# VH-VL binders against Phosphoglycolate phosphatase: the designs that were tried, part 1

Every score and structure here is a prediction.

Target 1, 238 residues: Phosphoglycolate phosphatase, of Staphylothermus marinus (a3dnn7)
Amino acid sequence: MIRLAAFDIDGTLTINRSSTVLCLEAIDALRKLEKNGVIVVLVSSNALPVVVGLKKYIGLSGPAIGETGALIYYGEEEIVATTKYSAKQAYLDVLEKYNEYVYGSWQNMFRLHDYALKIRKQYLSKDNEIYSLIKEYVENKYPYIKVGYSGYAIHLTPKDTGKGKALKQIMEKHGIRREETMGVGDSIMDWEFIKETKIKVAVANADPELRRKADIVTTKPSGYGVVEIVEKILDKPP
Unless a header shows other numbers, all headers, positions and changes below count from the first letter of the chain; Kabat numbers aren't used for antibody chains.
ipSAE, averaged over its two directions, is called F for ESMFold2-Fast, E for ESMFold2 and O for OpenDDE. V2 adds 0.75 times the mean of E and O to 0.25 times the DockQ between the complexes of E and O.
Where letters were taken out, [cut] stands.
The coordinates of atoms that the task and the answers printed are left out; those that the model quotes come from them. Centres of patches stay.

## First folded at step 6 (VH-VL; framework fv_felzartamab)

Design p1 (from zo3 with heavy chain S30D)
Fold by ESMFold2-Fast, scan of step 6:
Structure p1 (fold): chain C 238 residues (1-238), chain A 119 residues (1-119), chain B 107 residues (1-107)
Amino acid sequence: as target 1 above (238 residues)
Amino acid sequence: QVQLVESGGGLVQPGGSLRLSCAASGFTFDDYYMNWVRQAPGKGLEWVSDISFSGSTIYYADSVKGRFTISRDNSKNTLYLQMNSLRAEDTAVYYCAREYWDSSGFDYWGQGTLVTVSS
Amino acid sequence: DIELTQPPSVSVAPGQTARISCSGDALPKEYAYWYQQKPGQAPVLVIYKDSERPSGIPERFSGSNSGNTATLTISGTQAEDEADYYCQSADSSGTYVFGGGTKLTVL
């Protein structure tokens, strides 16, 4: 059986991609994975305290990845940064230059390495143009920073880290090989960690690009698709 | 009851092309990674390529990159290897192998099909 | 690149313990797999994930992986165990590699 399963949160463990409301059936499925000896890793672009708080109150014991892979939480005494760089300076620069189109995520007050920009609602129809504009500006001026867009936020992340790098470090720490892993997500940005796993899963309502890259596309959306894949995995013989 | 049956081997000229097939039966084909592994006469095993459940993730040995293409048709339970720009060094028995469901080991192998590239 | 090194041959008397080593830089981080191949036949998986046996493989076959060396151990070796043995592992690039093979002679 799989020994480690990594899950994106927003749009994957929630009731749909427009809501932050958790799919309780999906949360129950994650608890079931841990009861069967599977390490459950929560993967997020959110500030670390948000991910750790969620993990704590839903009763999961596995590691948490925050700030798009820049931080790993193994426990209260063990928090590891995967990069020495911070996107803070690039973030402040973009916020001043492109204030007309974007604003800072409130979570940025609780971030150390990865910084998030939100597109103002009147410009959401031009989100790809705004994303491209910011990406070109930042990656040209700050060559150590990469820019990604999840559909929820534009993230400025040090190039030497990512969700995939963080997941590989967790696997190494626990002695888990790629062949023993599953990754589940809804956004093309999740491909960075999902590609590092053996069983590559996209929920039914995932980005078309992710659904094309994944080996399994669930029949149900978001959290309901997580229930589906967990049942399939636990039903397989060793 | 798991069976893997290779076909398509034969004699081919250097620079030529050949397509191998592997017919799978006795298991849910689209739930497994599939592999091609070859063995030159009197030599050891050499991994060639693998392909994930749906075909979206593919890896190749450096020796065959750009020349060989692995593919699968899950509706026909068949694995393929398209071999182009063949060299004498590609002469080998080619095995179809199923990748153990939760590990990178190969639990079932076909009997192999011989590909001979004339010198 | 990753390379797996095996001794080219190992000889044991019937009933003796055979040990076949497989060394490589990937082995501290990756699982080792072992295959038995008899002349004219396809390989047979005898050990997976370092130490696990597939159903139907005799108890006398065991495996371990410590440091940079994986070891296949055959206790009470029988004449039918005479074959070529290959180790196999993976690397971080998603590719697989086989060792050069070890011919086990039981005489």
Scores: ipSAE 0.047, ipTM 0.601, lowest interface PAE 7.5, mean pLDDT 90

Design p10 (from zo3 with heavy chain S54G)
Fold by ESMFold2-Fast, scan of step 6:
Structure p10 (fold): chain C 238 residues (1-238), chain A 119 residues (1-119), chain B 107 residues (1-107)
Amino acid sequence: as target 1 above (238 residues)
Amino acid sequence: QVQLVESGGGLVQPGGSLRLSCAASGFTFSDYYMNWVRQAPGKGLEWVSDISFGGSTIYYADSVKGRFTISRDNSKNTLYLQMNSLRAEDTAVYYCAREYWDSSGFDYWGQGTLVTVSS
Amino acid sequence: DIELTQPPSVSVAPGQTARISCSGDALPKEYAYWYQQKPGQAPVLVIYKDSERPSGIPERFSGSNSGNTATLTISGTQAEDEADYYCQSADSSGTYVFGGGTKLTVL
């Protein structure tokens, strides 16, 4: 039996990869896991308060991972940083140098380690070119920072952390073995945590690379794929 | 037909550097993880490094961390291994290998290129 | 620093069943993979995800993974099966590890 299930949010628990609207059927599926004693962990590149707020109002008791793994929320009295570094200096440098192409995410006001850049509307058709330019600049000048692109934002993250590192720390704290875990996502960026689980799941509309690495690819996209896998897991013999 | 062709091997002195290349053809290179695996003369296989399709996720064996750098150029369908601070124990045939479509297994391997670290 | 242990050699007569073991702490958590390597040649994947066989690999090759031991089984072993066999798995840090290899001799 699975005792812990970790889920990416954007594109995984939403109605599709272009919307931030939650798939209510997927939220109901998470509540079913919680009711059956499974620890549900939300994993996100969003600022910690966004993830914690979502977890709270869904009614999940499990931990939350924010800032691309840099922060873990275990409870009101226990918030843990997984890195001592901050991408803030690299972020400010990029804003000054590439102001023509990018602007800062509003969530940066609520970030400590991971910082997000948004591509200006007029340059969205050149998003991969701009991402590559910023990645090369930052990783060369700031060797302790890595740069990723989710399709939503360009993230500058300390190299010594990640979604996978945070998930492993949660598993160790709760005495959960890898054989008892499942990870679900839609982006190759999610592989960092999904690879640390036993049951590796990609939703039907996930990135091709993630689908190739996954043990299971759902037949339905995004949140509807989450419903599919949760029903399958709850039907499994222990 | 899937093909992986390594090049760049040769004789190099201890403390020297060498860059290996692996030219891929017959598949969509940018859709696969790529690996370097080495084999010392008369010895077994040793995994060296792994790189995701876009280069954002990279892992190294402890024996090469800080000395070797894996990279890829998807526009040229080419995988690279930059080897610095070479030691006698790095002497091996170096294979590039593609990670299996539905698993982490290595489904296609190149012929290998020999790296000899000796004076 | 998880290790995979294989016997250094296994000998069988033609037509007999060869069994090659691979033991390690990673195996209860991770899939096992098996590679065949003949002298002067690159390895060939013969079993993936514990028990699955790639297209083109003969039906006589099969695999299992139970407890801390993965097993490669070759039923009705033929002369052309003589080779070195390596098991491979992953650890929780995302790195890969190979077993030391087993030389299969078909007498």
Scores: ipSAE 0.000, ipTM 0.416, lowest interface PAE 15.3, mean pLDDT 88

Design p11 (from zo3 with heavy chain S54T)
Fold by ESMFold2-Fast, scan of step 6:
Structure p11 (fold): chain C 238 residues (1-238), chain A 119 residues (1-119), chain B 107 residues (1-107)
Amino acid sequence: as target 1 above (238 residues)
Amino acid sequence: QVQLVESGGGLVQPGGSLRLSCAASGFTFSDYYMNWVRQAPGKGLEWVSDISFTGSTIYYADSVKGRFTISRDNSKNTLYLQMNSLRAEDTAVYYCAREYWDSSGFDYWGQGTLVTVSS
Amino acid sequence: DIELTQPPSVSVAPGQTARISCSGDALPKEYAYWYQQKPGQAPVLVIYKDSERPSGIPERFSGSNSGNTATLTISGTQAEDEADYYCQSADSSGTYVFGGGTKLTVL
C-alpha cells in the first residue's frame, strides 16, 4: 500500500512535454489517489504560487514542492525553506553576461531561492551548448549554486537543496517510509526525487536517462502514463 | 499459485564461479522486486542482493560487492545470481525471494539451492 | 551500517504468550518484518509492515514497532509454533538486514 505519491508537473501531468495543457485524465487520477487516502505531492521547479494554485484547484490536501525543492508548502501557516541560500546574485550576473542568449523567466519575480533562465528562441538549436557554458561559469564562480536544465528552463539552485531533499523532509514530517512511496517524472532532473521513493516511474516519453533508471516505464506518454500507473497502484494484486 | 524454484547450486573450489537461477511462476514476474537471501549451515539469514522490476536498480550486501552480479530476464520469468571469486564463507543455501512492490518484506520464498565452497 | 539484535532463544510453555524482540537504530524510521523458519524449510513471512498479518497466518501472531524495538508476539503459543524467528528491516540506502534469529522452544 502506497501512502505517498510524488509527481512532477510539466511533461508529466500535461498532455505532452511541449505543452502546458493539463491532461485531465491525469488530474482525475490524482483525485482518485487523494480519495483513497494517498498523500499526493506535486513537485516542481516552478515558483511556489504556481504549484500551490494547481494543488488547491485540483483538490489535493498534500504538500507542494516549488523552486526545485527550495520551498515546501504544508499549508498557509507553514511554508518551509529547505535552504538559507539564494541563487539571485548568480542569476543577475548571468543575465548581464549572457543577455544575448538568455532572458529571465517571468516567474522570477515570485522566487526566493531558485532562479530560472529561458533560452532565446533563435538559440534553442544550441540549447545544450548554452546550458553547458552557463553551468561552467556559475558553478565555478558560485560554488554554492548548481545549474540544471529541464528542457523548459535553465535553473540556478542552491546546492544544499533539491527536489529529493524536500521530498525526504515531507516523508519525515508525515511518518512516511520509503517503502510506502512512489515517484513519477519525465526529466532526468526528476531522478533527484524519484530515487528517494520505492516505486520509481518514468512516463513513456521521458528522457532516455530517466527511463533507464526507473523501475517502471509506462506504455503511454506524459499524463496518459500517469493514468496507467495510478490504475496499477489502486488495482492491488490479490 | 506462486512458485519460485532455484537451481544451479553445487560443490565448487575456492576462487571458482557458479550461476544460480530462480524460475518464477503463478504471478506477473515483472511486477515484483526480486531478492537473493542466503543461509550458512546452522546460521541465520543474510540478505545478498535485490533487483527492481526492470533491473535498473540493484543493491548488494557489502560482503558480495564486486564478486556477485544479480540479473533478471522478464521474458523468461527468471532471476539469476552470477557468483565469482567464491570463498568458503559463501557456503550457504541460497533462496530466491519475492518482494512485494509496496513493502520491503519477502512474501514468497523458493526451497533454496545449496552452494558448497570447499577445497 | 544497520544491525538488528534479537535474543538467541526464548522458551515458553504451551498456551503462554511468547515475545521476541528485535532492536536496531533503523526501526524508528523503517518497517519491521518477521519470518518463521522450521528445520529444513524455507522461511515463511508471518508479519509485514510492523503489525500486518499475511493471509493464512493465525491471529495469535501479532507485531509492533515502538522506538528502537520491534516485537513479535505469539499469544496462546502452540507446539507447532516452535521454530526459528527472524526479524528483517530496510536501510534508507536500499539495503536489507536480518536479525540473528531467535529459537523459540515450546515446552
Scores: ipSAE 0.031, ipTM 0.600, lowest interface PAE 7.2, mean pLDDT 90

Design p12 (from zo3 with heavy chain S56T)
Fold by ESMFold2-Fast, scan of step 6:
Structure p12 (fold): chain C 238 residues (1-238), chain A 119 residues (1-119), chain B 107 residues (1-107)
Amino acid sequence: as target 1 above (238 residues)
Amino acid sequence: QVQLVESGGGLVQPGGSLRLSCAASGFTFSDYYMNWVRQAPGKGLEWVSDISFSGTTIYYADSVKGRFTISRDNSKNTLYLQMNSLRAEDTAVYYCAREYWDSSGFDYWGQGTLVTVSS
Amino acid sequence: DIELTQPPSVSVAPGQTARISCSGDALPKEYAYWYQQKPGQAPVLVIYKDSERPSGIPERFSGSNSGNTATLTISGTQAEDEADYYCQSADSSGTYVFGGGTKLTVL
């Protein structure tokens, strides 16, 4: 039986990969997992308050991972940073140098370690070129920072952390074995935490690279795929 | 400057025991999984064991399971490998290696310490 | 497969492209990693997560992972690239496995 299930939010718990609107059926499925004794972990590149707020109003008791793994929320008195570094200086540098192509995420005013850049609407057709340009600039000038692109935002993250590191720390703290875990996502960037789980799940509309690596690819997209996999897990004999 | 320095290798008789140490510096030791990898003279690399951040999760290669024990002391920035019931086929250079979770590969290696098992 | 299979040797002329293969059943679901080892030295990570280069590794080194085969490619091979190369991945039991190694000769 699975004792811990980790979920990406955007594109995984939403109605599709182009919307931030939650799939309420998926949210109901997460509540059913918790009712059956499974620890639900929300994993996100969003600022910690966004993830914690969502977790609290859904009614989930498990930890939350924000800032691409740089912060873990275990409770009101226990917020843990997984890195001592901040990408803030690299972010400010990129924002000034590449202002033509990118702007800062409003969430950056609530960030400590991971910083997000949005590609201006007029340049979205060249998103991979802009991502590569920024990645090359940052990784050469700031060797302690890594650059990732989710399809939603370009994230500048300290190299000594990530979603996988944060999830592994949660598992160790709670005495959860890898064999008792499931990870679900839609982006190849989610592979960093999904690979640390036993049951590796990609939703139907996930990146081709993630679908190839996953143990299970759902038949339904995004949040509807989450409903599908949760029902399969809960139907499993103890 | 990341450094991993192995010690404790030497000559030991079959059935004997030996304890290897790996002294880590230049990084936050408790933030990394650590590994032992060995290489017999003129042969390829063979993974031996890994240990999680605080030592609660440990895996071993089947060839050493039940005979070797990996451990760590985060207060001393030191990784250990206790080797018991040594066999001639355990003769190898033993490397200490740091594992980075966003890659699951080994980004830094020590220079190795030679263990020779012979009568 | 518990084993990753590499050719025991590959030879290329200076300036030519070297390709070293690594095959195993885990590779469709796991990342491949590549290490360079010169005589008397510790291994050096040259490719991680199938295709990423660590800082300080020349751009002539590249990697890919398709089907059950990962490939290390060295374009414009130089004399100093002569070494043993090992692929590495994870198996389904949570352990790590190395390929048998490939001796690259540049002549």
Scores: ipSAE 0.063, ipTM 0.656, lowest interface PAE 7.2, mean pLDDT 90

Design p13 (from zo3 with heavy chain S56R)
Fold by ESMFold2-Fast, scan of step 6:
Structure p13 (fold): chain C 238 residues (1-238), chain A 119 residues (1-119), chain B 107 residues (1-107)
Amino acid sequence: as target 1 above (238 residues)
Amino acid sequence: QVQLVESGGGLVQPGGSLRLSCAASGFTFSDYYMNWVRQAPGKGLEWVSDISFSGRTIYYADSVKGRFTISRDNSKNTLYLQMNSLRAEDTAVYYCAREYWDSSGFDYWGQGTLVTVSS
Amino acid sequence: DIELTQPPSVSVAPGQTARISCSGDALPKEYAYWYQQKPGQAPVLVIYKDSERPSGIPERFSGSNSGNTATLTISGTQAEDEADYYCQSADSSGTYVFGGGTKLTVL
């Protein structure tokens, strides 16, 4: 049986990829994994308190990954950074220079390493142009920072970290082998952590590239696909 | 050293069948997605098919769907392409290509094997 | 069905900068990849994930992907860079697609 299952949140545990509303059936499925002794890890680009709050109120005892892998929460006395760098300087620079187009995510006041910019509503039709402008500026001036765009926010992240790096550190700490793991997501960006697991799962409505790379593509979208794979794992462990 | 070696190409009549093989060495074959990409004489590259590391996820270009079957044998480090109901427009050099483990790019290619469909 | 559009040819003098464009509706949401192909040879990956360079590829090669257009840039172009260049991406149906190719001529 698997001993650890890692899940992306947005688009994977939600009712669809356009909403932040949780799929309660998926949450119930995570609780079933927990009850059966599987370590459930939530993986997110959100600020650490957002992810930790969610895991605690669901009732998950496993670690949480926030800030695109830059922070791991193992417990109140054990919060680990996976990078020594912070994108804060680059973030403040961009916020001042491009304030006409972007504003800071409210979560940034709770961030240490990864910082998020939101595109103002009136400029959303030019989101790719604004993303490219910021990416070019930041990567030229701050060579230790990478810039990504999720469709929701522009993330400035230290180059030496990621969701996969964080997950590997959790596995090593808990003595869990790759063969004992499952990863589930909806975005090609989730491949960074899913590739580090044995059972590689994409929900039905995931990005085409992720569906292509995954060994299992659920028949149901988003949270309903999570229910599907969890039931399969608990009924007939691989 | 990563190496991909295609074989099985040749002359075949329209409506015929042919099986291509790609022998992989120098890496853990079972950790990579594998691809077939073809190129008609004097023309551009055309993606044909890919297969996941376990063989469970497979995609085909519309032009070959229902006629070609991609498969792999991880115990032999070999990729296959079974081509049925061949047409003149299938004439091309067929390349075996390894898909980058963390992306959808093709980081290593074989030398190619020529398939000529003619009466 | 998605298409990637490249100019059929680009000509540049030695030492000048060559820019090859690749346009398509998939590019705002999918990565672009670039391949170099010399006559009688298999393609070689020169740029992956829009802007990353494989080990062994000269620093004069760079890439970007903005809006619906990906661009391969070759700074200080050398005679050995003369080749056909192909962009590649993914479409929403789960398949890969190549651009039509661009012949780079270095006078």
Scores: ipSAE 0.008, ipTM 0.467, lowest interface PAE 9.2, mean pLDDT 89

Design p15 (from zo3 with heavy chain T57E)
Fold by ESMFold2-Fast, scan of step 6:
Structure p15 (fold): chain C 238 residues (1-238), chain A 119 residues (1-119), chain B 107 residues (1-107)
Amino acid sequence: as target 1 above (238 residues)
Amino acid sequence: QVQLVESGGGLVQPGGSLRLSCAASGFTFSDYYMNWVRQAPGKGLEWVSDISFSGSEIYYADSVKGRFTISRDNSKNTLYLQMNSLRAEDTAVYYCAREYWDSSGFDYWGQGTLVTVSS
Amino acid sequence: DIELTQPPSVSVAPGQTARISCSGDALPKEYAYWYQQKPGQAPVLVIYKDSERPSGIPERFSGSNSGNTATLTISGTQAEDEADYYCQSADSSGTYVFGGGTKLTVL
């Protein structure tokens, strides 16, 4: 049996990629994994309290990864930073220089290392152009920061961390080998952690780039695809 | 219950090509990674290639990269190995092996098919 | 690219304990697997995930993995255990590697 399953949240556990409404069937599927002894890890670019709150109310005992891998929550007395660096200065610089195109995420007041920018509605049709502009500016001026875009927000993250690094640290702490793991996501940014797992899953409505890289592409989108893959995994004989 | 049956081996000259097949039965083929492992006469086991459930991930041993192509047809429960630019060093019994779904071990092996590359 | 090192041969008398080692840099972070191969036959998985036995494999077969060394142990070795034994593991890139094999002689 798989011993650890890692899931992206937005667009993966939600009803679709345009909503933050949870797919309750997907949440039920995560609880089934938990009951079968599988360590369920929520992986997100959201501020740590958002991810931890969700994990607790679902009833998951596994760790949570927030801030694009910069923070791991193992318990209320054990929160680990995977980096010494903060993207705060790069974030403030970009917010001032590119204020015409972007604004700061409200979650930034709850962040320590990873900072998020939202593209203003009138510029969403040029989101890739704006993302590329900010990426080039930041990565040239702040060589220790990397820039990613999930379709929801542009994230400025210290280069020495990421969702994959955080997941590998969790695996090492729990004595879990790659071949005992599954990763599920909807964005090419999720490839950073999915590539570190044995069973690599993209939901049906995931980015084309992620669907191309994944081993399994579910038939159903977002949370409904999570239900599909979880039932497949739980039906496996030892 | 589980059976893997290789075929397609034979004698070929250096620079030639061969296609090996592995017919699987007794399990849900699309739920397993599949592997080719070879063994030269009197020598040890050497992993050649693996292919994921759908064929989206494929890896090769350095010795065969660029010359061999692994593929699978889940509708026919069949694994393939297309071998091009064959060398004397490729002479071996080629085994089809099933990779356990949650591990990197090979729980079932076929009987093997002999490939001889010689003039 | 990694390597797994096994002794080329091990000899034991019937009833003695045979120990076959497998050393490599992957082993602290990856599982070891063990295969038995008799002349003219395909390999048979005898130990998976360091220490687990497949159904049908006698209890005298056991495995461990500590530090850089995995060990296959055969307690009360019997004549039918005479075979070549191979260890196998994975590297961090998703490729696989076999040890060179150990010929177990029971005399």
Scores: ipSAE 0.067, ipTM 0.634, lowest interface PAE 7.3, mean pLDDT 90

Design p16 (from zo3 with heavy chain T57D)
Fold by ESMFold2-Fast, scan of step 6:
Structure p16 (fold): chain C 238 residues (1-238), chain A 119 residues (1-119), chain B 107 residues (1-107)
Amino acid sequence: as target 1 above (238 residues)
Amino acid sequence: QVQLVESGGGLVQPGGSLRLSCAASGFTFSDYYMNWVRQAPGKGLEWVSDISFSGSDIYYADSVKGRFTISRDNSKNTLYLQMNSLRAEDTAVYYCAREYWDSSGFDYWGQGTLVTVSS
Amino acid sequence: DIELTQPPSVSVAPGQTARISCSGDALPKEYAYWYQQKPGQAPVLVIYKDSERPSGIPERFSGSNSGNTATLTISGTQAEDEADYYCQSADSSGTYVFGGGTKLTVL
């Protein structure tokens, strides 16, 4: 039996990859896992309060991972940082130097380690060029920071952390073995945590790179694919 | 009824090649990890290789890395083991084994197929 | 990196309890699995995840895993239990390992 299931939020628990509207059928599936004793972990690049708020109102008792793995929420008295570094100085530097192309995510005022930049709408057609420019600048000047692009935001993250590192720490704390785990996502950036699980799942509309790496690609997109995989694992024979 | 039937074994000379097949029936093949396990005459069990549901995650025992290739065809419910550069110490009965989806145990095994590497 | 060590043989009188040990550094962190193999036959899973029994396996078979040693226990051993027994576990790298096997003789 799976004892822990880790889910990306945006594009995975939502109705599609262009919306932040939750797929209620997927949320119901997560509650079904919780009811059957499975630890449900939400994994996100969002600021910790956003992830924790979502997990609480869904009714999940499991941990939450925010700031691209830099923070783990186990409870109000147990919030753990997985890194001693912060990307704040690199973020402020980029915001000043590349103000023409990017602006800061509103969530940054609630961040401690991972910082997000948004590309201005007029430059979205050149998003990969702007991402590459910022990546080269930051990684050369701030060797302890890595730069990733989700298609939604450019994230500046300390190199010594990530979604996978955070998930492994949760597994170790709870005595969960890899063979007892499942990971589900929609972006190639989710591979960092999905690869640490036994059952590696990509939703039907996931990035082609993630679909190639995953063991299971659902037939339905986003949240509907989550419903599909949850029903499949709960019905498996012993 | 779950069944795994191995085939393709036989006598082969050192340096030669063989391809083993395992035909699965009685269950949804694409829902299970699959393994090859071998047993030399009069010796114990030795794990050879593992393959995930779709074939994206594959592991090999150090003794066979670079020489053996595990693969699967879910449309045909068949597991394969391509064995190249065979050595005398590869002589064994090769078993196909199904792996619990949430554990490292092998709940069903085939009857095995004998591979003899000798001149 | 892991090695599982079993005694090469164990003898027991009919009706007595047989205990087969399996020792290895991975066992505190990983599950142990046990297989029965009779001459000319494929192995049969008798215990999974340290202590669970598959359907069809007699209640006299039980398992445990404590410290670095997993143990297969056969209570009220019957003549038909005479076989080779193998333990198996996984390591953290995703590979699997079998113990050397124990020949159980029922006198």
Scores: ipSAE 0.007, ipTM 0.550, lowest interface PAE 9.7, mean pLDDT 89

